# VH-VL binders against q8zy40: the designs that were tried, part 1

No score or structure here was measured in a lab: all are predicted.

Target 1, 190 residues: q8zy40
Amino acid sequence: MIVGVVDYTVGNIGSVLTALKRAGAVPVVVKGVEEAGRVDAVVLPGVGTYEAAYALARQFKEVVLEKPTLAICLGMQLLFESSEEGGGQGLGVFKGRVERIKARKVPNIGWRYTHVVKNSEIIAEGYYYYLHSYGVRWGENEAYTAYIKLEEKYVAAVERGHIIGVQFHPERSGRTGLELIKRFLAVAKR
Below, numbering starts at 1 at the first letter of every chain, in headers, positions and changes, except where a header shows other numbers; antibody chains aren't numbered by Kabat.
F, E and O are the ipSAE of ESMFold2-Fast, ESMFold2 and OpenDDE, as the mean of both directions, binder to target and target to binder. V2 is 0.75 times the mean of E and O plus 0.25 times the DockQ between their complexes.
[cut] stands for letters that were removed.

## First folded at step 1 (VH-VL)

Design cA (framework fv_recaticimab; at its last look DockQ between E and O 0.04; V2 from the best seeds 0.00; counts 0 for: pae E 16.8 > 2, placed apart)
Fold by ESMFold2, look of step 1:
Formats: C-alpha cells, sequence, structure tokens
Structure cA (fold): chain C 190 residues (1-190), chain A 122 residues (1-122), chain B 112 residues (1-112)
C-alpha cells in the first residue's frame, strides 16, 4: 500500500514515515497535488507551522475528498473551519473551530485516555499520546467520534467516510497507535 | 517469484483499438503502481501512463490522454491498457512495468512484462 | 516534461574496456528532503524487455554485476562499466522518475 505523506516543507515527518513503514505501508513523501495521483492514501501530518501547512493543504482538499485520508494533530485541525493559531483559516471539511485548549497545563502533553462515542473500524478507545496547545471543543456532531477530557472536553477524533482525523499522534502512541494505523490501511485498501 | 505476463501479439488496422493485458503474480498486486511503456521498432522507450491498482486512479502522458484507457481487475491481479484510434505510428512493443516498491523512496521500474507487439498496418 | 539527453548515441568498444555513458536532465532530479537523485539506468538486449540496473543514480539493483556503477547528482549522471564483457552488448537508457517519467533516447553499446 502506497501512502503519501504531505510535506509542508517545514517540520520533521520522520516519525510518521517510520510508523507507516512499521504498519506495512510503503510511505512516500508528496510535495504537490500532481504526486497524489500515485498514492492509495494520504496522511496530513502534525508537524510544521499552521501557516505553512495551510498554504499547501489548500491544494490537497480535492485529494482529501477523493482518497482515504489520515490527518494527524495539526493535520486534523486544518480540516476544520478556522483556527486561533495564527489567525488561521481552515479547509472546512468538518464543522468546528480550533481554539487554545482550556487546561491548567498547556500544551497538553502525554498519554490520555481517549473516549470513543461512535463505533469505528479505525478509532479504538484507549490511551494515545497527545502534544498540542489547540483543539476543537466537543459538541454534538455526527462526525465527532472520540473525545478527551481536560478542563473541557475536546475532540480527539473525527470521521466522515474515508476521512479520518485524530488530535493525538498515533505514530508516537506505541502499540495502540500502530494498530490504529494498521486498521486505517486495511480500510483504505478496500 | 514476481512476474508480469502480458497478452499475445496483435495486428490491427488504422482506426481500430487494442487492449493489452498484464497479469501480475508473486506479490500483492494492489500495493504498487503499474506503468505502461512502449517502444517503436528501433526506437527508445516512451512512457504512456500509470494506474494505481488499488484505487483505479490513473495518470496519462499528454500525448496519449485522449486515446488511452488504463484499467485493472483486482480479483485476477490484471492490469489493462487500451489504445484507441490506432495509427501506423502506434506500431510498437507495449510493456507493463511495476514501480519498484523496494524500501524507501525508490520509484524505479524493477519488473517488466515480456512485451506485447502491436502492429498497425494499412 | 524533464528532458533526458544521453551521450553518446552509440559506442563501439572491446571486451575489457572501461565504458562510460552520460545522461543530462533539463532540470535537477535531486529531491533535497531525502537527498536522493530520482534517476535510473536500464539495460535492454535485442528482443528483450528492459532490465533495471541502477536506481537513485548510484544504487545497484540486486543481481547486477559490480562492474556496473552509477554516479552524478542534480542534472549530470554517468553509467560506468568498469570491464566490458561480451554479454554487455545492449542499449542503455537513463530515466528520471522525479516527476512524469521520461527516458533518454538510449545509447547503443556494440562490442567489437
Amino acid sequence: as target 1 above (190 residues)
Amino acid sequence: QVQLVQSGAEVKKPGASVKVSCKASGYTFTDYYMHWVRQAPGQGLEWMGYINPNSGGTKYHQNFKDRVTMTRDTSISTAYMELSRLRSDDTAVYYCARELGDYVWDYGMDVWGQGTTVTVSS
Amino acid sequence: DIVMSQSPSSLSASVGDRVTITCKSSQSVLYSSNNKNYLAWYQQKPGKSPKLLIYWASTRESGVPDRFSGSGSGTDFTLTISSLQPEDFATYYCQQYYSTPTFGQGTKLEIK
């Protein structure tokens, strides 16, 4: 399975590439939309600055709608309508706004129990690794699949068709993260 | 053992179509891109396009975009290339070739079919 | 399209000779993020399909004799056969896969 990891030209995507390889994928770096035609699935990684990521991610909106997509941390946030981070715009794939999280310790760092409220072939309940200062407030939405509880509840995962977004880093979440990536690949192959 | 086996030679009239098959064995067909490359007699190699066997997505070289269709049947691990409105200068050997899926970042074409000779004569 | 230019178009050499074939691309095929040149070399004998010799400009495919080597970076590349053997009679092609794949026009190597 060939999986394209979008390179925003800033940040380090090495952990994502390694995790995809461990999960049995053939990861490749994609730097433009024309390269996306070569891949079976796309990953929007959670590295880089919001501004740089948004500039390239705008070009990939059509690809996200057409191909199985796993969007990680910053990548998930780009799929929402807007972000307080840098006054950023979003792609508007999911309804909601990214805001600075309400927690006594910001950024939210470490392992958090992730509560799944909708049956999913990909997202499983359990502990995942988080590292983020911004998030989407939990609310009633058919796409909101999972949450974490800080001072407020925040979206931990969203799903709509073949588009999967997670606030945590499955590439840094040990076995539970690896199994999530394997399930994503299995669903993407069908 | 990884192998690509193509359909047999064909003789066609100008204006006809040809459909060449390429059956893969020895690897997971849907995990790697399949390319089509042709070679006119005494000439070099000309890339025509590729298909992602998993999704069915394609990309065609501009020279063939209006006349070529690449498809696949995942249940029999077979890729197809159909070229329509044939002209005498489409006489060539047509190859399928797997994009190398070896470790990281390598996109060479490591396994080639035996080639299918298509002759277009008026 | 990235244009690939090979030199020479044909070459005649004796068994035991060192042979070099050059390939120049119209733009760089070096991807700076992984520091790889997306350049391959193929050997094609008459009546046979092409055989991959070298990828990433300098990495020899498994089973390829060590007398074949590739070098170069960016836009200028070389395939070297250090001690020519009778079975090396063939046409050699460079190919970039940095973008839409394109091949050089080929270099026919004739053994005297």
Scores: ipSAE 0.000, ipTM 0.461, lowest interface PAE 16.8, mean pLDDT 87
Fold by OpenDDE, look of step 1:
Structure cA (fold): chain C 190 residues (1-190), chain A 122 residues (1-122), chain B 112 residues (1-112)
Amino acid sequence: as target 1 above (190 residues)
Amino acid sequence: QVQLVQSGAEVKKPGASVKVSCKASGYTFTDYYMHWVRQAPGQGLEWMGYINPNSGGTKYHQNFKDRVTMTRDTSISTAYMELSRLRSDDTAVYYCARELGDYVWDYGMDVWGQGTTVTVSS
Amino acid sequence: DIVMSQSPSSLSASVGDRVTITCKSSQSVLYSSNNKNYLAWYQQKPGKSPKLLIYWASTRESGVPDRFSGSGSGTDFTLTISSLQPEDFATYYCQQYYSTPTFGQGTKLEIK
């Protein structure tokens, strides 16, 4: 399976590429919508800043709606309606606002137990690695599938059809993260 | 009054670095993206990158990605652009320019600095 | 990157003339979600900084005279000066900010 990793031209996506390879996919860097149209699935990586990523991400909304998509951290945040960090609107795939998290330490860095409240073929409960200063506050939403508890509850994962968003970094989550990626790929092949 | 005031002209040798400052006044510094645009003598405008003064997030043009660094000091409402490994073709007027964005840079660059002339010569 | 192409590169006109400058983008700069064209026009006089004239393809910046107007959508845009004034002789640039910002090569408007 060919998986396109969107390059926001900020940060390092090397770890995502490596994780996809380990999971059995053929990752390719995608810089444009045309390229994204040629792959079987897409990954929105979580590196860089909201505004920098958003400048490119807006072009990929249709691709996200059409192809199996795994959005990671910043990538997930881009899918929501708005962001405090970006100071503006998001892609609007999911309802919610990205805001600065309330935690003892910001950014939230490290392994956190992720509570899955809705049945998922892809999202498994367990520990995952987080690295973020912003997030979506937990609330009533059909798409919200998992959360972590800091000073408040924040969305850890969202699902809408073939679109999966995770706040954590599966590529940095060891075996747990790798297995999640494998499950995503398995579902994407359907 | 809203204004951007840039640092003075610079003369550098090839291989050196230059750091240009842009001080904002008359508005909330962190509410606007700060772009950097340069213009070689007799040439057009070339976008170099931007910084979000609130978050510190940056985006650089690929042509400068490895040589440019944009920073800011919110305490004095000042943005900085540093360009390293200077070449003769880096000789240009460098501008800072603010832009408001609800989505991302939605409203154009509405306020510009006066420009900083950087001359690179042996 | 989106390439911006202006036409003409230069033109001569007289005070009172109607002047039109065109700008084409290599791909659409219309965002379907908000139906806005991320296209701006700037004016630059010799030795001076650029000045924003138009944003969102057709919205005049505050303080810009109404003789300046922008039109177009998608990939084709125009800047029109209905009646050229002496202070309008300058170089004009189009710019897209749908993606990574890029400028047209400029149009120099000179006195005939």
Scores: ipSAE 0.000, ipTM 0.525, lowest interface PAE 13.8, mean pLDDT 91
ESMFold2 (binder alone), look of step 1: mean pLDDT 92; pTM 0.934

Design cB (framework fv_recaticimab; at its last look DockQ between E and O 0.07; V2 from the best seeds 0.00; counts 0 for: pae E 16.1 > 2, placed apart)
Fold by ESMFold2, look of step 1:
Structure cB (fold): chain C 190 residues (1-190), chain A 122 residues (1-122), chain B 112 residues (1-112)
Amino acid sequence: as target 1 above (190 residues)
Amino acid sequence: QVQLVQSGAEVKKPGASVKVSCKASGYTFTDYYMHWVRQAPGQGLEWMGWINPNSGGTKYAQNFKDRVTMTRDTSISTAYMELSRLRSDDTAVYYCARDSGYDLEFYGMDVWGQGTTVTVSS
Amino acid sequence: DIVMSQSPSSLSASVGDRVTITCKSSQSVLYSSNNKNYLAWYQQKPGKSPKLLIYWASTRESGVPDRFSGSGSGTDFTLTISSLQPEDFATYYCQQYYSTPTFGQGTKLEIK
């Protein structure tokens, strides 16, 4: 399976490419909509700034809606309605607003147990690696599948159809992250 | 009054399966993770996995992944651990243990069952 | 998996002695976001289930005598019993819960 990793032109996507290869995919770097149209699945990586990533990612909204998509950290945040970090606007795939997290230490860094509250073929409970200063507060929502608990509960994962977003970095989460990526690929192949 | 009561001792032949039950009382079963830990005679503690009783989600230790299944029945506050394709070196005491982390957090295993001895011999 | 190594594997001491047991993890178990070490200590007497003594490396569980104390951070941890009592004969285990839980191999404490 050919998986397009969107390149926001900032940050290092090498760990994402490596994790996809280890999970059995053929990763390719994608900079434009035409390139993305030819891949089987898309990854929105979690590197760069919200504003820089949004400026490019908004071109891909239609592709994200059409193709299996895994959005990681910043990539997940772009799918929400708005963000405190950047120009206030998001792609609006999921309800919610991205805000600076309320925690004893910010950013939230390290391994943290992720609590799953809805059945998912892709998102499993376990420890995942987190590195973020912004998040979406947890609430009652069909699409919100998992949370972490800081001073408040924050969305750790969202799902709608073939669109999956995670706040953590599966590409940096060892075996638990690799197994999540494998499950994403398996579901995407159907 | 928090208690974990396990099913009785089992004697099994190699290749068989065993299913151990763990009934919880005195607390809200779905608010705490349940661990399974085993201890071979004269040996140390070996973590096997956990279950989230609320969702039914599980995590298994790598060396048990293909042989262990953990389930629960929330209507009777009971967790189960099934180990298949038993070998002689699976002879051990099997414990269930509650994680003390309220609201599905992790702090340490504060309440343990009495243990279930499983003996595997030809 | 994070490997937990305890030292010593066994020791003998007299009532009233100060005893230390060490535990080393192969990776840090400190969460920087909450500044907590995800490490626990357990006591197990012969024929009995383990008993939680210490969590977060240094916090005593309710009902544990104050002669038991935990210390350390990151990868290096110590359980100290400041004045041994006859009932402290047991095996002691450390355990990390930073990621997939793992136990140390145990330290058997015999009263001389």
Scores: ipSAE 0.000, ipTM 0.501, lowest interface PAE 16.1, mean pLDDT 87
Fold by OpenDDE, look of step 1:
Formats: structure tokens, sequence, C-alpha cells
Structure cB (fold): chain C 190 residues (1-190), chain A 122 residues (1-122), chain B 112 residues (1-112)
């Protein structure tokens, strides 16, 4: 299975590529919509600033709506309507606003227990690795499937059809993260 | 000390099934994938599959996909490999082997059981 | 599946000799994203379980003597024993874990 990793971030996406490879996929770097159209699934990685990422990622909205998608951290944040970071415009796939998190330490860094409140074939409850200063506040939304507890509850995972967004970094979450990626791939193959 | 201890030798007839156990000790059983590898007499090593002891997830080699079942009991840190519809060419030494796995960024098999001899004869 | 081919299938050597075993993969096992070769070497003595010697093509497993070394990249790999010791006579296997794990057919190192 060929998985396109969208390259719109300044950061290193090597860990995502490595994780996908370990999960049994054939990862390829995608820089344009034509390339994205040729892959079986896409991953939106999550390293960089919101404004810079959106400037490059907005062209992939139709691809996200068409293909199985795993959006990671910043990638997930880009799927929402707006953000306090940068220009504030998102892809509008999910309802919600990205805001600066309220926590004792910002950014939120480290392993956090992730509460799954809705049944999911992909998102499993447990500890995952987080690295973010912004997030979506938890609230009533059918797409919100998991949360973490900081000073407030924040969305840890969202799901809509073939689109999965996670605030944590599965590529940095050891075997738990790897298994999540494998489940995503399994579902994407259907 | 980290070690894997496998069950004893088995003698089976063609068409039967065999279930080999592998008990882990000295480490957290659920933190490491477990591989199964067999070796026919005088032959090389053949990978059969792996199991994630934490989730129970498995991956099997194509040659065994329809005949092998890998399971585990986390309460006693034991992995099991069952091979059904045995035939004479299934005669081999079967090994369980620990993989340091993704969290250690390694897919080498660093700890091996002592092996279980399975003989299939009419 | 990736096919691993070792050479030679067998060889005879004497204590103190420099021994080289080669392994070739049918396709590259180098992952460009992390620049690692998904290649391991194992030693197996008669009646014993395999023992991991080298992983990531060139990293020695803990406790493995310095006389063992792994080299190579892409599709061509080499296991070298700089000065053969009596305890080194065994069968050696290469293994790739770039995709579904596969082993070479083995190289039996015998005493001359």
Amino acid sequence: as target 1 above (190 residues)
Amino acid sequence: QVQLVQSGAEVKKPGASVKVSCKASGYTFTDYYMHWVRQAPGQGLEWMGWINPNSGGTKYAQNFKDRVTMTRDTSISTAYMELSRLRSDDTAVYYCARDSGYDLEFYGMDVWGQGTTVTVSS
Amino acid sequence: DIVMSQSPSSLSASVGDRVTITCKSSQSVLYSSNNKNYLAWYQQKPGKSPKLLIYWASTRESGVPDRFSGSGSGTDFTLTISSLQPEDFATYYCQQYYSTPTFGQGTKLEIK
C-alpha cells in the first residue's frame, strides 16, 4: 500500500516515514496534488507553524476528502475551521477552533493518557506522545472521539468517515503508535 | 535474566495439529513482539510470523497464513504457535524469538528460545 | 518477498584466518528516510539456537567480540571475522527486515 506523506512542514518527517514503513506501507513524499492523487492514502504530518503549513496544505483539501487520511498534530489542527495561530484559516473539514492550550506547561510535551469516548477501529485508549502548544477544546461534536486532560479537556482524536485526526504523534508513541498506524492502514485498504 | 523457554518435543501424524508454547521471563512480556521461526533438518531459517503480545495482533508469512495461529497469555507471559494440517515437511525445530521492536527502533531477534522439535511422521 | 543470497554456502578456514561472508538482497534494504540498512547477521552452532551478532548492517549486538564486523549498504553486505577463533566455527545467516523478514540460506564455516 502506497501512502503519501504530504510535505508542507519545515520539520523532519523522517519519523513518520519510518513508522509507515515499519507498519508495512510504502511511504512516498508528496509535494503536489497530482502526486497525492496517485497514492492509496495520505498522511498530514504535524511539525511546524500553522500559518506556514496552511499556506502549503490548503491545496490538498480535496485529496483529504477523497482518500483515507491520517492527520497528525499540526496536520489535525489544519483540518478544523480556524486557528488562533497564524492567519486563522483552516481546511474546514471539522467544526472547531484551534486555540492555545491551558496547561501548567506549554507546550504540552510527553506521554499522556488518551481517553477514547467513542468506539473506533483505529483509535485505541492508552498513552501517546504529545508535543503541541495549541489544540481544540473538548465539546459536543460527533466527530470528537478522544480527549486528554490538561487544565481543560482537549481533543486528542477526531474521525469522519475515512479521515482520522490525532493530536498526538503516533510515530513517537512506540508500539502503541505503530499499532494505531497499522489499524489505519488496514481500514484504508478496504 | 532475559530468557525464553519453549515446550518439549512433539511427535504428530499427518493432518494433526501442534501447539508450541514459549514462556518469557526477565522482561516485560507485552513490550516486545514475538517471532516464530522454524528450521527443517539440515536447512536454513524460515520466518513464520510475529505476534504483538500487548494487542494480540499478528502477521503471518504467506506460506503459513491458512495453517498457523499465534496467540498469547499475558497473565503468564506465554506465547503460543499452533500449526494445523501437519505434513511431513513440517518436521523442524520451531523457535520463538523476541524482537526489540519499534520502541527500540530495531527489528532484530535478540533473544531466542531453545527450540521445539516437531516431528511429523505416519 | 526480498530474497537473500549468501556466498559462499560453505567454506573451510583455519584459526587465525580472516573470513568474509557476503549477503546480497534482491532489492535494496536501505531506507532512504532514515538511512538505515535493515539487515542483521546471526550465528548458529550445531544443536543451538541462533544468536544475533549484527543489526542495522554494522552495529554489533552487546557481548559480541570486536573481531566480528558488518559492512555494506543497499543490496550488498559483508560479515567479517578478522581473526577466526575456535568457537567461531558455525553457520551464519543474514536476514533482512526491510519488508517481511527473510533469511539467507546460510554459510557453514568449517575447520580446515
Scores: ipSAE 0.000, ipTM 0.525, lowest interface PAE 13.2, mean pLDDT 91
ESMFold2 (binder alone), look of step 1: mean pLDDT 93; pTM 0.949

Design fA (framework fv_fiztasovimab; at its last look DockQ between E and O 0.27; V2 from the best seeds 0.00; counts 0 for: pae E 14.4 > 2)
Fold by ESMFold2, look of step 1:
Structure fA (fold): chain C 190 residues (1-190), chain A 124 residues (1-124), chain B 110 residues (1-110)
Amino acid sequence: as target 1 above (190 residues)
Amino acid sequence: QVQLQQWGAGLLKPSETLSLTCAVYGGSFSGYYWGWIRQPPGKGLEWIGEIYHSGSTNSNPSLKSRVTMSVDTSKNQFSLKVSSVTAADTAVYFCARGLDYDFWSGYPEYMDVWGKGTTVTVSS
Amino acid sequence: QSVLTQPPSASGTPGQRVSISCSGSSSNIGSNYVYWYQQLPGTAPKLLIFSNNQRPSGVPDRFSGSKSGTSASLAISGLRSEDEADYYCAAWDDSLSGYVFGTGTKVTVL
């Protein structure tokens, strides 16, 4: 399975490429929508700045709606309605606003137990690696699959159809993260 | 601190099944890959495969059709079976604990703790 | 099966530097980290270098690793008689979906 990793050109995507290879995918780097026609699934990685990532990612909105998508950290945040980091801009795939997190230390760095509240074929409870300064407050929403507890609860995962977003970095979360990626690929093949 | 003890059949006839077991002491069984490596007399190392504590496996493609690996988490043990052995399967067999190159990769790329080895001879 | 290629032997006198090459392909060394193992006669291998150039605690700093393109190298500086052993490189191979070892190099201290 060919998986397109969107390259915002302002970050290092090496860990994502490695994790996808290990999970059995054929990752390719894509820098524009014209390259997306040949991929079976898309990854929006969590590297770079919100502004730079949004500039490219907004061109991919239709691809994200059409193809299986895994959006990681910053990539997940781009799919929300708005963001404080991005001056109010977002792709609007999921309801919610990205805000600076309320936590004793910002950014939230390290392994956190991730609580899953809805049945999912892809998202499983466990420890995942987090590195972020912005997040979406937890609330009632059918798409909100998982949360973490900081000073408040924040969205850790969202799902709608084949569109999966995670605040953590599965490519940096050891075996637990690799198994999540494998489940994503398995569901995407259907 | 972690140590591996291994045991199993040392002398086999062609077509028999090789069966080896490795027990883990002084450390956690969960969260690691458990590997098997062999070394024919006077030759180099050959990776056989690995098993995670959940039971998922990866195996050397050249051996995959004959290899079965299993875990018993209640005993902190993992096992290797190689079916239909021939003289080419004569080797010292090692069990090992697998770790990734850093904790972000999510897969084992090296073995940091090794068993002492079990010599297996298949008569010709 | 693809195998990482090493010279069968290398030698030096005490105090010298010896280097062991490890040649692979884009599917293994070119895309993945390289590991090195030392095997003393009659013993199990011991991890010597991980992630191309990192030393586990307890491995002397006279052992060093490097990688360039599809090749890797282990260097032993200040060669000592106890360094006489077999040395193996290893890496994951994407095409095989499996771990591969090098052919091995016997280091002799003269």
Scores: ipSAE 0.000, ipTM 0.471, lowest interface PAE 14.4, mean pLDDT 86
Fold by OpenDDE, look of step 1:
Structure fA (fold): chain C 190 residues (1-190), chain A 124 residues (1-124), chain B 110 residues (1-110)
Amino acid sequence: as target 1 above (190 residues)
Amino acid sequence: QVQLQQWGAGLLKPSETLSLTCAVYGGSFSGYYWGWIRQPPGKGLEWIGEIYHSGSTNSNPSLKSRVTMSVDTSKNQFSLKVSSVTAADTAVYFCARGLDYDFWSGYPEYMDVWGKGTTVTVSS
Amino acid sequence: QSVLTQPPSASGTPGQRVSISCSGSSSNIGSNYVYWYQQLPGTAPKLLIFSNNQRPSGVPDRFSGSKSGTSASLAISGLRSEDEADYYCAAWDDSLSGYVFGTGTKVTVL
C-alpha cells in the first residue's frame, strides 16, 4: 500500500515514514494535491506550526475527504473548526475548537494512558506518546473516540468514516503505536 | 540504573516447553520493548522476539510458531515460552530492554540493557 | 539465518586499528540504523554503538561506527588486550518485521 505523508515543509517527518515502513506500507512524501491523489492513503503528520500547516493542509481537504486518512497531533488539530493557536480556521471536518491545554505541565509530553470510549477497529486503549500544548476539550460528539485526563479531559482520538485523527504520536508510541498504524493500514485496504 | 534479572528451568527434554522470566528493576517498564535473544554454544546471536507492555509482539519468523511472549506489568516482568523444544534450542537465552526508533529524541537504540543470560540445555 | 554478514575473525596487535565489516541489504542496513554489540568471553553482549555511529556512555572514542549504503563498519583504534571479544552488528529488517544480527566477528589481539 502506498501511503502519502503530507509534507508541511516544516519539521521532519522521518519518524512517520519509518513507522509506516515498519508497519508494512510504502510511504511517499506528498507535497501537492496531485501527488496525494495517486496514493492509497494519506497521513497528516504533526510537525510545524498551526498557521503554517493550515496554509498547506487546506489544499488537501478534498483528499482527506476521499482517502483513508490518519492525522497525527497537529494534523488532527487541523481537522477541527478552529484553533486558538494562530487564531486560525481549521478544515472543519470535525466540530470543536483547538485550545491551549490546561495541565500541570504544558506542553504535555510523555506517555499517557488513552481511554477509548467507543468501539474502534483502529484505536486501541493503552499508553501512547503525547507532545502538544494545544488540544480539543472533551465533550459530547459522536466522532470523539478517546480521551486523556489532564487537568481536564481532552480528545485523544476522533473518527469519521475513513478519517482518523489522533492527538498522540503513534510513530513515537513504540509497539502500541506501530500496531495502531498496522490496523489503520488494514482498514484502509478495504 | 536499570537491571534485568532472569530465571527459568535450564534443563529440558525434547518436546517440552521452555519457560523463562525476566524482571526489570530500577527503571520504567512502560515505553520499551522487551526482547529475547539466544546464543547456541559457540555460535552467534539470534533474535527471538520482543514484546511491548501492551502485549503486542514481534518474533523471529523462524520461531514464530513456537514462541509465546507475555508481560506482567504489575510485576515488571516479561516471559518467554518456546514449545516443542529440540536439541537445536540449546542455548544461552538473554532478556534485554529494547528501545524503539525515536526520531525526535535523536537517540534511537536497540537493546541497551541485557540480562546475564540463562543456559538452557535440551537433551534426552 | 542471519542476514547480516561479518567476517568470522579479525586480528591486530596492540595499538593497531582493526575494522569489522557488516554487509546487509536494502531492507535492513539500507533503511535502518545499525547497532553494534561487544561480547566479552563468558559475558552477555553489551551495546557498543547505536544509530550507526553513536557511543553509549562509558564506551571509549576509540570505537567508531560508520554506515554507507547497505554496509556498515566498526573500527577499533588503539587496539587493547581487553578488546578481545566477539562483535555483532544488528539492524531492524523491514521485510522480516524484526531485528537481525550479524554473523559475528571474533577479534583477537596478538
Scores: ipSAE 0.007, ipTM 0.548, lowest interface PAE 8.6, mean pLDDT 90
ESMFold2 (binder alone), look of step 1: mean pLDDT 90; pTM 0.925

Design iA (framework fv_zilovertamab; at its last look DockQ between E and O 0.36; V2 from the best seeds 0.00; counts 0 for: pae E 17.9 > 2)
Fold by OpenDDE, look of step 1:
Structure iA (fold): chain C 190 residues (1-190), chain A 122 residues (1-122), chain B 107 residues (1-107)
Amino acid sequence: as target 1 above (190 residues)
Amino acid sequence: QVQLQESGPGLVKPSQTLSLTCTVSGYTFTSYYIHWVRQAPGQGLEWMGSINPSGGSTSYNQKFKDRLTISKDTSKNQVVLTMTNMDPVDTATYYCARDLYDILTGPEFDYWGHGTLVTVSS
Amino acid sequence: DIVMTQTPLSLPVTPGEPASISCRASQSVSSYLAWYQQKPGQAPRLLIYDASNRATGIPPRFSGSGYGTDFTLTINNIESEDAAYYFCQQYDNWPYTFGEGTKVEIK
């Protein structure tokens, strides 16, 4: 399984690459849509600012719609319609707006229990590692599959067909995160 | 048997570009990541970057991101390191190394080249 | 970046006695930790991988232990040929990083 990791050139994606290798995939860094077109699955990593990331990620919208995709943290946020951060245009794959989270401490950092409310072959309930200042408020949406409780509920995971978005960092979530990645890869192989 | 060998100029002037080649043999070239590691005289080891010879995907230490390029020539079983704007501080022995395991598991380095000393001096 | 700290930096040892080198990571690297031996004028040689597994051809007197942040390389019944620098390396996350190295000298 060749997995393309989109390089936003805004942060270190090494942990994602490492996690994918450990999960049994062949990770490759992807910088353009042509390269992305050659891989079996795509990962949108979650490092950097929303505006900078969108400027680079917008070209991959069609790839996301075509290939199994795991979007992580900022990567997930980019999949929504808009964002309070950076003036706001998103890929529009999911309905919703990214906003600054209301929490005791911002950014939200650390392990949080993730509640899964819809059955998923990939997203398992449990503790995952979060690192974010923005998020999508929980609400009525068939694509919203998991949430965390801060001062309010925020989306922890979204699913639409072959597209998976997670607010947490599976690559930093120990065994739980590794198993999630493995499940993603297993589904992507179908 | 597995062999790695670095080759290139032993002397580079400041601001010039360094080019080193790692030639590998004794195994399937595309099956293992190749890494570049350098060691300044009397100092420790510093990971610079790596390439997956299968597809040519690269990873870089952010320290060198703006001036380091790693490429491959599959027809020659070679990996090439190019680093621009060399400075005396870049004086070091440069090694290429292979992962212990294949591209799916790595990367502790079980095979190393002999290393090549690169001196940056006017 | 994950910082790898080795102690001691210099270790004089009497032949026949054991030597222990510590490596501490600034954050957990699980078991993704390797040890290398480097003699003057030579490239590093892999001794231990995955914290405790001996590489092919490495004598049993070399052993590694540890998990998470604290690791130890032990050389039992040290021999004169064991005089060298020893480095730990984490490969849990990019960039891969090495310890400062420990110089083992034979008294």
Scores: ipSAE 0.006, ipTM 0.519, lowest interface PAE 9.6, mean pLDDT 90
Fold by ESMFold2, look of step 1:
Structure iA (fold): chain C 190 residues (1-190), chain A 122 residues (1-122), chain B 107 residues (1-107)
Amino acid sequence: as target 1 above (190 residues)
Amino acid sequence: QVQLQESGPGLVKPSQTLSLTCTVSGYTFTSYYIHWVRQAPGQGLEWMGSINPSGGSTSYNQKFKDRLTISKDTSKNQVVLTMTNMDPVDTATYYCARDLYDILTGPEFDYWGHGTLVTVSS
Amino acid sequence: DIVMTQTPLSLPVTPGEPASISCRASQSVSSYLAWYQQKPGQAPRLLIYDASNRATGIPPRFSGSGYGTDFTLTINNIESEDAAYYFCQQYDNWPYTFGEGTKVEIK
């Protein structure tokens, strides 16, 4: 399965490419929407800043709506409508605003138990690796699948059809993260 | 049994284009990524880029992306490195290496070619 | 780019004794770290992958440890054949980068 990893031209995407290869995918780098036609699924990686990435990510909105999508950390945030981090309008796939997290220490770094509140074929409860200064506050929403608890509860995962967003880094979360990626690929093949 | 062998010119002039070929044998060509790594005299290793020979998709170190093209010829079991606008600082031994791809590991390089020295000078 | 810093750059060793090489990454690379041995006139040889797993055919006197930013290659019971350059490599993020190398010499 060919999986397109969107290159925002900032930051390094090597860890995501490695994790996709480990999970059995054929990763390719995608720099523009024209290149997305040949991929079976897309990944919006968690590298760079919202300000640096939002314009290119927005060009992929139709692709994200049509193809299985895994959005990681910053990639998840780009699926929302806006961010305090900066930049313009995101893809607007999910309702909510990205804001600076309220926590005793920012950025939120390390392994956190992720609480799943809705049945999901892809998102499972467990410990995942987090590294972020911005997040979406938890609230009542049919798409909000999982949360973490800091000073406030924050969205850890969102799901709409084949569109999956996670605030953590599955590519850095060991076997638990690898299993999530494998489940994403398996669902995407159906 | 797995073998990789680099071939190409040992000397190029500044501003010329380098073309190196990696010929592989002893395994299924399309099953493994091939990477190019170079080593300047007396210095460490530098990853340049990779290709998936199954579909031809490539990844490049941003340092080289405007000058570097990696391509393949499946009928000959070959990967080709093309690098434009060569400069004396590009003098190095160039290796092709096979990616030790596994579901639980990353792009470690288990088989390497013997390397080919390319000198860039007037 | 993730900078990989090796210490020492030169390591005189005595046969039969242990030796250690340190590799520090400029940011966490989790366990995505490999070690290579390179003898003069030869291509690198993979020793350790995933920070601590020995590659096929590598003697058990070679071991790796570490996680995150700090990694160590240990060579127990040094043999004369172990004189070589040793490099660490991260493969967590693109571009994949190597340390400067450590020259191990029999004293």
Scores: ipSAE 0.000, ipTM 0.435, lowest interface PAE 17.9, mean pLDDT 86
ESMFold2 (binder alone), look of step 1: mean pLDDT 89; pTM 0.889

